VH-VL binders against Putative inactive neutral ceramidase B (ASAH2B). Designs and how they scored, part 48

Target 1, 165 residues: Putative inactive neutral ceramidase B (ASAH2B), of Homo sapiens (Human) (p0c7u1)
Amino acid sequence: MRQHRQFMDRTHYLLTFSSSETLLRLLLRIVDRAPKGRTFGDVLQPAKPEYRVGEVAEVIFVGANPKNSVQNQTHQTFLTVEKYEATSTSWQIVCNDASWETRFYWHKGLLGLSNATVEWHIPDTAQPGIYRIRYFGHNRKQDILKPAVILSFEGTSPAFEVVTI
Below, E stands for the ipSAE of ESMFold2; O stands for the ipSAE of OpenDDE; V2 stands for 0.75 times the mean of E and O plus 0.25 times the DockQ between their complexes.

## First folded at step 23 (VH-VL; framework fv_retifanlimab)

Design y6 (from j3 with light chain S32T N35D; at its last read DockQ between E and O 0.42; V2 from the best seeds 0.00; counts 0 for: pae E 5.1 > 2)
Fold by OpenDDE, last read:
Structure y6 (fold): chain C 165 residues (1-165), chain A 118 residues (1-118), chain B 111 residues (1-111)
Amino acid sequence: as target 1 above (165 residues)
Amino acid sequence: QVQLVQSGAEVKKPGASVKVSCKASGYTFTSYYMNWVRQAPGQGLEWIGWINPESGFTRLDQKFKDRVTITVDKSTSTAYMELSSLRSEDTAVYYCARSEYYEWFDPWGQGTLVTVSS
Amino acid sequence: EIVLTQSPATLSLSPGERATLSCRASQSVRHTGYDYMNWFQQKPGQPPKLLIHDASNLATGVPSRFSGSGSGTDFTLTISSLEPEDFAVYFCQQYDYLPLTFGGGTKVEIK
């Protein structure tokens, strides 16, 4: 996997032996969590319905620590930009996380929550059509008295249109 | 008691910048997100963005991405919202509000009136 | 973005009457049994105050005469018997998708 332009939050913990809150926070940061009612890969911010070439499409997903994917390479990339091909009725990958046109940002939120942001800087040469953005990750699950398990997940944005000027 | 206390009213000229503060007390500042919401006179509420005080990461409405900067000072448990290139349409009461994960806002600051006029 | 439409814009009632306020979302804000809808009360010159979170849960210190109901796209705030202090503006707010959005508000005024 190529090195990504990733924004990763750095969290420093000052452990005070008298703070139960600090201990709880430390424990919760070890495990990935999704917001209530959500699952990993869910869209928190969809792309706009339409973009012009030269604009930046952005999608925000419920995320998990990208380090989990480094250890478990079920997916070959953290993201794809895909274009719908009417002739084959299939989605074709036009960009991935190694593309110059894409950006991947991971926000390490509070209490094990996190977001993954995918940007697609739509090139002027992009073909008009219907596109979507996908996110691929792995979450760390910890059950009581069980070893941690790494699970794969994927998210898919609603489709959006790219038009020329 | 959990409280958010905001800075006083501001009067600015178009094109200027304003920085509003929100001092938090009564809870662990870095354990909650801080949101900013504004309300133009006689109008509804508009979410501006939030900040994770622990990391400093911000999420903004795209409408404000070029003009708003949200920051925190963890040592004083204070959040800041700076709005640049002020326009008359930016005249509003600006509120800070606490949330666990932008789920619901509680409590709110008392609000800061920002008036933009020539 | 999710557009929240509140109705009516103004509701004129007398103390003791029942108030029913509607909030309709442009798309569903429900996921796995949770409705990401909140209600706020705002009095003149004051910040909004949380009344209901997650469609039907009363916030701490909120009188039981307030209740929230609904799911998916249609939500209702009910005040069973209006008290003089309940005449205010009420806003719904969703947190299903970014950006977070509010309804236009319903003003409950005294008849």
Scores: ipSAE 0.867, ipTM 0.936, lowest interface PAE 0.4, mean pLDDT 93
Fold by ESMFold2, fold request of step 24:
Structure y6 (fold): chain C 165 residues (1-165), chain A 118 residues (1-118), chain B 111 residues (1-111)
Amino acid sequence: as target 1 above (165 residues)
Amino acid sequence: QVQLVQSGAEVKKPGASVKVSCKASGYTFTSYYMNWVRQAPGQGLEWIGWINPESGFTRLDQKFKDRVTITVDKSTSTAYMELSSLRSEDTAVYYCARSEYYEWFDPWGQGTLVTVSS
Amino acid sequence: EIVLTQSPATLSLSPGERATLSCRASQSVRHTGYDYMNWFQQKPGQPPKLLIHDASNLATGVPSRFSGSGSGTDFTLTISSLEPEDFAVYFCQQYDYLPLTFGGGTKVEIK
């Protein structure tokens, strides 16, 4: 019923190695790294403090390859949009990555670095209130002389307000 | 050793477009991000955006999203920044600058003065 | 976005004097033991040159008379004894959150 863009298209091909630098670059394409001082799920760009309905809220996180989440089979959703409900003093999920109004983009960087962009195209029917965006992922870690492991992580944006006009 | 060499100064009229080039040498072009930063005369520095030369993916400051296009030509190790719908407040020196991620810029190109009359 | 406010706008000093330049961020740029703040020097007609990265680390070839300190929201660049080549404009720059932003600069000029 709803359509959702889940993953960026990728190309696969057979390669001929010509140097140790080329081989190292190809090997580093299969691991995830976080920038120094950061961890997976950290926010790189917060949402603006306030949006009107019809605008697009955007948050950027330190990311990891989304194939790790599918292969892990632990949690299938990549994002939630949550609204604070004062009556229950809790955050309630209002939509997720399966919703028509959300977009998830993974942007592969260099040497295992990447980021994840979450967009919420705020519907005209959105209730005014306090919202946040969360990102759920898995990173692949390879230590020297150890088996590779898949670790879960999450990121949470600072809260922002939605108004109708 | 590592060098970024930019195209020459440009004089433009309001409403025109400008395309500045930045040729890199002395390092593996696709292993580093390329940034664009501008500086109006006597003013501070303003980040425009960057490109991942390997993938072609760009990230722009929101204020430039509709007017700036950043591209690369891997075969010539050259980055380009095109700014459209020029206004007099776009008069500035435009710099390219290398970075590893969102980290610091080192080195910078020599700068390209773009003058928009009015 | 993170606004960086530098003070003073202009610092008029003589060679041999100590210069102290301030940069204040509108929110903390510190996470997990790292301060995402850099300092650049810019001489007339030249591009900026990296002086200090990550608040306190001198870039390659930068003289020891330069030092950076501070954390979180308040950062300082110190030049212990000004040399003739140090009269320039100095910018702070944060890279914690996008968009990347610069301070307005402090001009260090000869009295």
Scores: ipSAE 0.281, ipTM 0.719, lowest interface PAE 4.5, mean pLDDT 85
ESMFold2, look of step 23: ipSAE 0.051; ipTM 0.651
ESMFold2 (binder alone), look of step 23: mean pLDDT 92; pTM 0.929
OpenDDE, look of step 23: ipSAE 0.601; ipTM 0.844
ESMFold2, fold request of step 24: ipSAE 0.092, 0.125; ipTM 0.671, 0.678
ESMFold2 (binder alone), fold request of step 24: mean pLDDT 92, 92, 92; pTM 0.930, 0.931, 0.929
OpenDDE, fold request of step 24: ipSAE 0.813, 0.856, 0.837; ipTM 0.912, 0.931, 0.923
ESMFold2, last read: ipSAE 0.174, 0.212, 0.097; ipTM 0.693, 0.699, 0.661
ESMFold2 (binder alone), last read: mean pLDDT 92, 92, 92; pTM 0.924, 0.931, 0.928
OpenDDE, last read: ipSAE 0.862, 0.864; ipTM 0.935, 0.935

Design y7 (from j3 with heavy chain S31D F57Y E103N; at its last look DockQ between E and O 0.05; V2 from the best seeds 0.00; counts 0 for: pae E 8.4 > 2, placed apart)
Fold by OpenDDE, look of step 23:
Structure y7 (fold): chain C 165 residues (1-165), chain A 118 residues (1-118), chain B 111 residues (1-111)
Amino acid sequence: as target 1 above (165 residues)
Amino acid sequence: QVQLVQSGAEVKKPGASVKVSCKASGYTFTDYYMNWVRQAPGQGLEWIGWINPESGYTRLDQKFKDRVTITVDKSTSTAYMELSSLRSEDTAVYYCARSEYYNWFDPWGQGTLVTVSS
Amino acid sequence: EIVLTQSPATLSLSPGERATLSCRASQSVRHSGYNYMNWFQQKPGQPPKLLIHDASNLATGVPSRFSGSGSGTDFTLTISSLEPEDFAVYFCQQYDYLPLTFGGGTKVEIK
C-alpha cells in the first residue's frame, strides 16, 4: 500500500512552475494553450486499467491556470472521482478536491502550456468497481482586439477498475 | 506480430459446458485486458466480459454472471472462457479480443463456433 | 444498458458511391469532449476489424476513405467512395457504460 500524501485543503493545490514563467505570465498575461491537436481537458496520461485498494490512481490532463477557476468559478471543484453504478447506469461522485483521498497538481509548461495531475489515493474501504476521474478548469483566451475571456472546460479519464486485495 | 489464436469448433448438447481458449502472442499478455464477445448466426455482437490477466479480475455482463467463467494462464499467455448450462441460444461464434482498457478491441481472435444442439 | 440503433439495416450501393451509416445511442456517450464510440467492419467468416475509435479516430492501417463523425447520441460512419472490398457489415460499439454494447449492424451490399 502506498502511503497517503499530506492532505490539501480544497482551496489549496500544488503549483509547479518556474519563477521566470510566473513572472512572464504576470507581465504578459499569457493565454493558456493546449498542445497541437489537443484541447483543454484532454487526457494526456490515463490511469492504469486496474488498481488495488490502497494504491494511487493518477491521471494527467491538458490543463489551464487554476487561478482562472478561482475568479470564474463554474464548477465548485477541480476534480471528481466517480464510480459507475450499473443499476442506475450512472456515475456517482465519491470524491472531490475537498476529499482527503484526492490531490490536484498544476504543472506549468512553456508558452501557456500546462498539465493538471489528479491523484486518487484509493482508500482501503473503497468498493470494488469501475471508476473514473474528472477534471474541471478554466482557460484564458485572448483574441486580437478583443477582451480576454475565461472559458470553462472539463476532462474525463477512461474508466479503470478498482479491486480488493 | 500481435495475434490471438482460438481453439477449434465445439459441438455440445444442452446442459453441457464448453471451454474456449485464446492464445495470445506478440505482446505482453498481462498488459492488456482480454475480452470475450459472441455472435449468434446472422446476429450482432454481444459482449460477455473481460479479464485482467495480471490480476485475474473479471467483469461479466450480468446476463452471464451465473454461467460464464473467464480465466487465464499467464505461463502460456492463454485466456479461457467457460460457459456452462449450455442452451440452444448459446450457439454462436465466440471471439476473444484484446483491449488496453475496455475501449476498443484490437486484435480479435479468429473466432470459435460453438454449436448447441440436441 | 446502452442501446445502439444502427440504420439502415441494409445499404445497397455501387462501387464508387458514398456510404453513410448511422448509429444512435439511447443516451449520450460523450464526456468532456470525448465520444466513447467505435466502429468495426466484419466480412463473412471473419472477426470484426476495428475501423474507428473514439468516434473519429482512424485505426491503424485503415484507408482514409473511412471516417467517423458525430457526438453524444448520434454517430456516423462514412465511406467516401466504396471499394469492392468495403461491402461488409459494420457495427458501432460504445464503451462509456457497462455492459459494453454493440449496434445491430448495417450491411453494405452491392447494388
Scores: ipSAE 0.014, ipTM 0.598, lowest interface PAE 8.2, mean pLDDT 88
Fold by ESMFold2, look of step 23:
Structure y7 (fold): chain C 165 residues (1-165), chain A 118 residues (1-118), chain B 111 residues (1-111)
Amino acid sequence: as target 1 above (165 residues)
Amino acid sequence: QVQLVQSGAEVKKPGASVKVSCKASGYTFTDYYMNWVRQAPGQGLEWIGWINPESGYTRLDQKFKDRVTITVDKSTSTAYMELSSLRSEDTAVYYCARSEYYNWFDPWGQGTLVTVSS
Amino acid sequence: EIVLTQSPATLSLSPGERATLSCRASQSVRHSGYNYMNWFQQKPGQPPKLLIHDASNLATGVPSRFSGSGSGTDFTLTISSLEPEDFAVYFCQQYDYLPLTFGGGTKVEIK
């Protein structure tokens, strides 16, 4: 479901340039914008504090168009699931967007707004512990009469616990 | 102008179902979440659930999980909320409300009074 | 579920007086540097109207006599000088965790 936006883009292109409002809407279709009082990668909906194995952890982030992430022949990922290891005081990646148990959805909003939903379908083999979900994206910034810029950003969920029973 | 127009008041008997509609205009329907919120007479507001109208994915308050179905018709820009197995305590004004993600409830529909009585 | 407790239930005041409304959440609604708390105004026969978003930010078109403050679990709505149109019910609302929840309301009425 990662490319919902592609199927909707044709309807936006049918608008006629008959007013400044119409032109503004069309210009904003090609840029990314964060909601008032937020920045790209901010968490809009955190995961619950606790999950059992077999449940689905869901986080929603302020997003940007995923087509922006294919730039300059660099490695890209949309998400990681990480487990905290208290002994080493570090977060370890346990899976990413290539993993069978994760889902990434991009939902286009109005006027350059969008969100990214990350699901982790917690496998029965998951180790108990403290986890977080991270989202990695790129936003397109375009000022009128200026070059477009592609900027990277990251989002990190609040930590949550996974228990086996 | 962004507007939400709801269906008219309904009187129902206990055990029946009701389906309230909410027609959106003035914006791209699939770009925003649609919420349902109710208010019993003289009481506060109670969130029922929301739908992502592009994907059809819904989230409901657990107390409604077995009795509420939220749907959309993208071709008419209309959201629906159906509440089954009605009881007298379901008597309330039911509102639809657009949100930007889970915030910015604006606009709200005018409200639909559902009265459940014998 | 996050319970929001508003006090007082009723606040009887005259025009020109200062109103102070309280909302306490059963757990913190603050994370990532944001407070996930809003305030709504509701007049009889009307749907709610957003006044304050994210604890302290005025919504578009809301007069500057309204202000919001607080963080974490404790939030306050202040109306610096009551106008006749301000006599209404006020609700706080959290959007940190589902289900979204509203406070029970504070009715601001004419003394």
Scores: ipSAE 0.025, ipTM 0.609, lowest interface PAE 8.4, mean pLDDT 83
ESMFold2 (binder alone), look of step 23: mean pLDDT 92; pTM 0.923

Design y8 (from j3 with light chain Y36W; at its last look DockQ between E and O 0.12; V2 from the best seeds 0.00; counts 0 for: pae E 10.0 > 2, placed apart)
Fold by ESMFold2, look of step 23:
Structure y8 (fold): chain C 165 residues (1-165), chain A 118 residues (1-118), chain B 111 residues (1-111)
Amino acid sequence: as target 1 above (165 residues)
Amino acid sequence: QVQLVQSGAEVKKPGASVKVSCKASGYTFTSYYMNWVRQAPGQGLEWIGWINPESGFTRLDQKFKDRVTITVDKSTSTAYMELSSLRSEDTAVYYCARSEYYEWFDPWGQGTLVTVSS
Amino acid sequence: EIVLTQSPATLSLSPGERATLSCRASQSVRHSGYNWMNWFQQKPGQPPKLLIHDASNLATGVPSRFSGSGSGTDFTLTISSLEPEDFAVYFCQQYDYLPLTFGGGTKVEIK
């Protein structure tokens, strides 16, 4: 079972604008934007501090069109779920966007705004411990009179605990 | 210029359903989230949920999950909130409010008083 | 669910006095360099109006006598010199975790 990715790539003409205005609005719709005061990959909703096995951990990030990542030759994954190993003081990847227990949803707004929702359906067999969710994306940036660029970004949730109680 | 205009006050009996409308104007309806918030008389504010009008995707407070349905009609730029199995404690003013992501609640609709009485 | 506790429930003050309103969150609402806390003003028969976003940023058109401060779990709204139009109910609101939650409100009333 694969992650559901929803690609919404629509354009339309606004009959109330001049052709120059219409073209500018269409160009803005093919680039990614972050809301004022935010950047791509920022966490809009962190996970709860604690979950039991069998619950669903959810994080919402400032997102970008996943088509930018699919077409990028260096892209590896859209998400990871990572467990902290105190003995090695390191984070270990326990699953990614190809795993059965994860969901990736992209929610497109107008004029390049979007968010990405990552769910981890915590399996009953998950080891108790400290976890985090990470999101990896690429935004398309187009300034007037400049070439378009594809920029990588990542977001990392605050850590949360998984318990069996 | 941006406005949210809600449907009029309603009086309902326990067990009935109510559907409140919120018509948006002065902005591109599908570019912003639409939230529903209620306020019982003399009480604080309670977030019910939101909808992305472009995709139809919703999030609800868990306490409403089984009784609330939030929908939109893109062709009329109108959001709807339907609350079923009404109880007397559902008596409140119901507001719609526009947001960008989970912030910038502006504007709010004028509110719709729903009174549940036998 | 994040519980927001506002105090006091009521402030009875005169015009020209300083009002200080408190909001405590049941867990931190700070992450990614932001405090995910707003303040709203509500007058009778009206919807809420945004005053402060991100704990300390004044919303457009809001007079400079309003200010917000605090971080993490403890937040304060201050009105430096009360005007007659400032007598209203004030709510804090977190938008860090769903469900979005509001404080119970502080009523600022004329003495």
Scores: ipSAE 0.007, ipTM 0.564, lowest interface PAE 10.0, mean pLDDT 83
Fold by OpenDDE, look of step 23:
Structure y8 (fold): chain C 165 residues (1-165), chain A 118 residues (1-118), chain B 111 residues (1-111)
Amino acid sequence: as target 1 above (165 residues)
Amino acid sequence: QVQLVQSGAEVKKPGASVKVSCKASGYTFTSYYMNWVRQAPGQGLEWIGWINPESGFTRLDQKFKDRVTITVDKSTSTAYMELSSLRSEDTAVYYCARSEYYEWFDPWGQGTLVTVSS
Amino acid sequence: EIVLTQSPATLSLSPGERATLSCRASQSVRHSGYNWMNWFQQKPGQPPKLLIHDASNLATGVPSRFSGSGSGTDFTLTISSLEPEDFAVYFCQQYDYLPLTFGGGTKVEIK
């Protein structure tokens, strides 16, 4: 009856390109659900307002099954780390899910609930500035008497600052 | 009836470790999260973290990630919170509290006073 | 983290009077019509006791003189008519974001 929100365990699966494919194939076609009062891509745990180089920034999102993204590639990556550039007034991608500095964890919950955790291991060479973490996913929606559809969604963390030691 | 019964008061020296237990009864232990919250004397409440007793996985506040370990013994329906490298600032009453996922806490244990003094 | 500021720090009242306690969040804890805020009562030497969940829902066994209201960033706990047993410390707590956080508490004391 009552919909419950779930914060999933910290570490379930580390998605590397090689391991993710194997894991995704084993996943059942379950309809994705967002917790009560939430939508896919919502931030459940934002990054700290400030990090120093060498620290690990972490953001937790309302997630969906990564299998949906593999089958319906709207986005080429599950995540980006982006830096704000004042000169162009735009966000520039500095890392993605293929970067050594990032980690993507998908945490499967019950009844279609799941979380996505993004870690950015801030390198010592990172430039000071304003950064954000984005999550790209796809959720499987099933309407009554309709075929399942795959919908894309995006999550964006609040901005945080990276400073030098 | 649902009850959480915690271990007795502890007195420790700085640098030592303490392990507090919380025995659950009256409900399915693995169906609820077990939270740990502390309260320094005369101060407010501070969430430490929770554990999913079914999986054994934990979520901690970042400030405790290096010093706190939360575990469970499913056979005895008991949760544990271990805090290492104790400091005087760790002096507090430590509570366990049940929650359905991350919703409201109910019930609470009676609390365990941990005193850190040289 | 979400910072919860409770006011006043101390509220001195007499039995039978109305108590109004405030809890302000540093950011909204409201999503899709739900407010992720709890209220607890704590008496000396005892653990906190749940009073209100989801900002306005009375917990089981809690007297009807207690009520919760508010939305977004501003929340209120009201005791319509104070009973002697209501003099205690009251805490708000949000569960919208991790880490879970509590307010600093409001002490309701007898005048």
Scores: ipSAE 0.026, ipTM 0.647, lowest interface PAE 5.6, mean pLDDT 89
ESMFold2 (binder alone), look of step 23: mean pLDDT 91; pTM 0.920

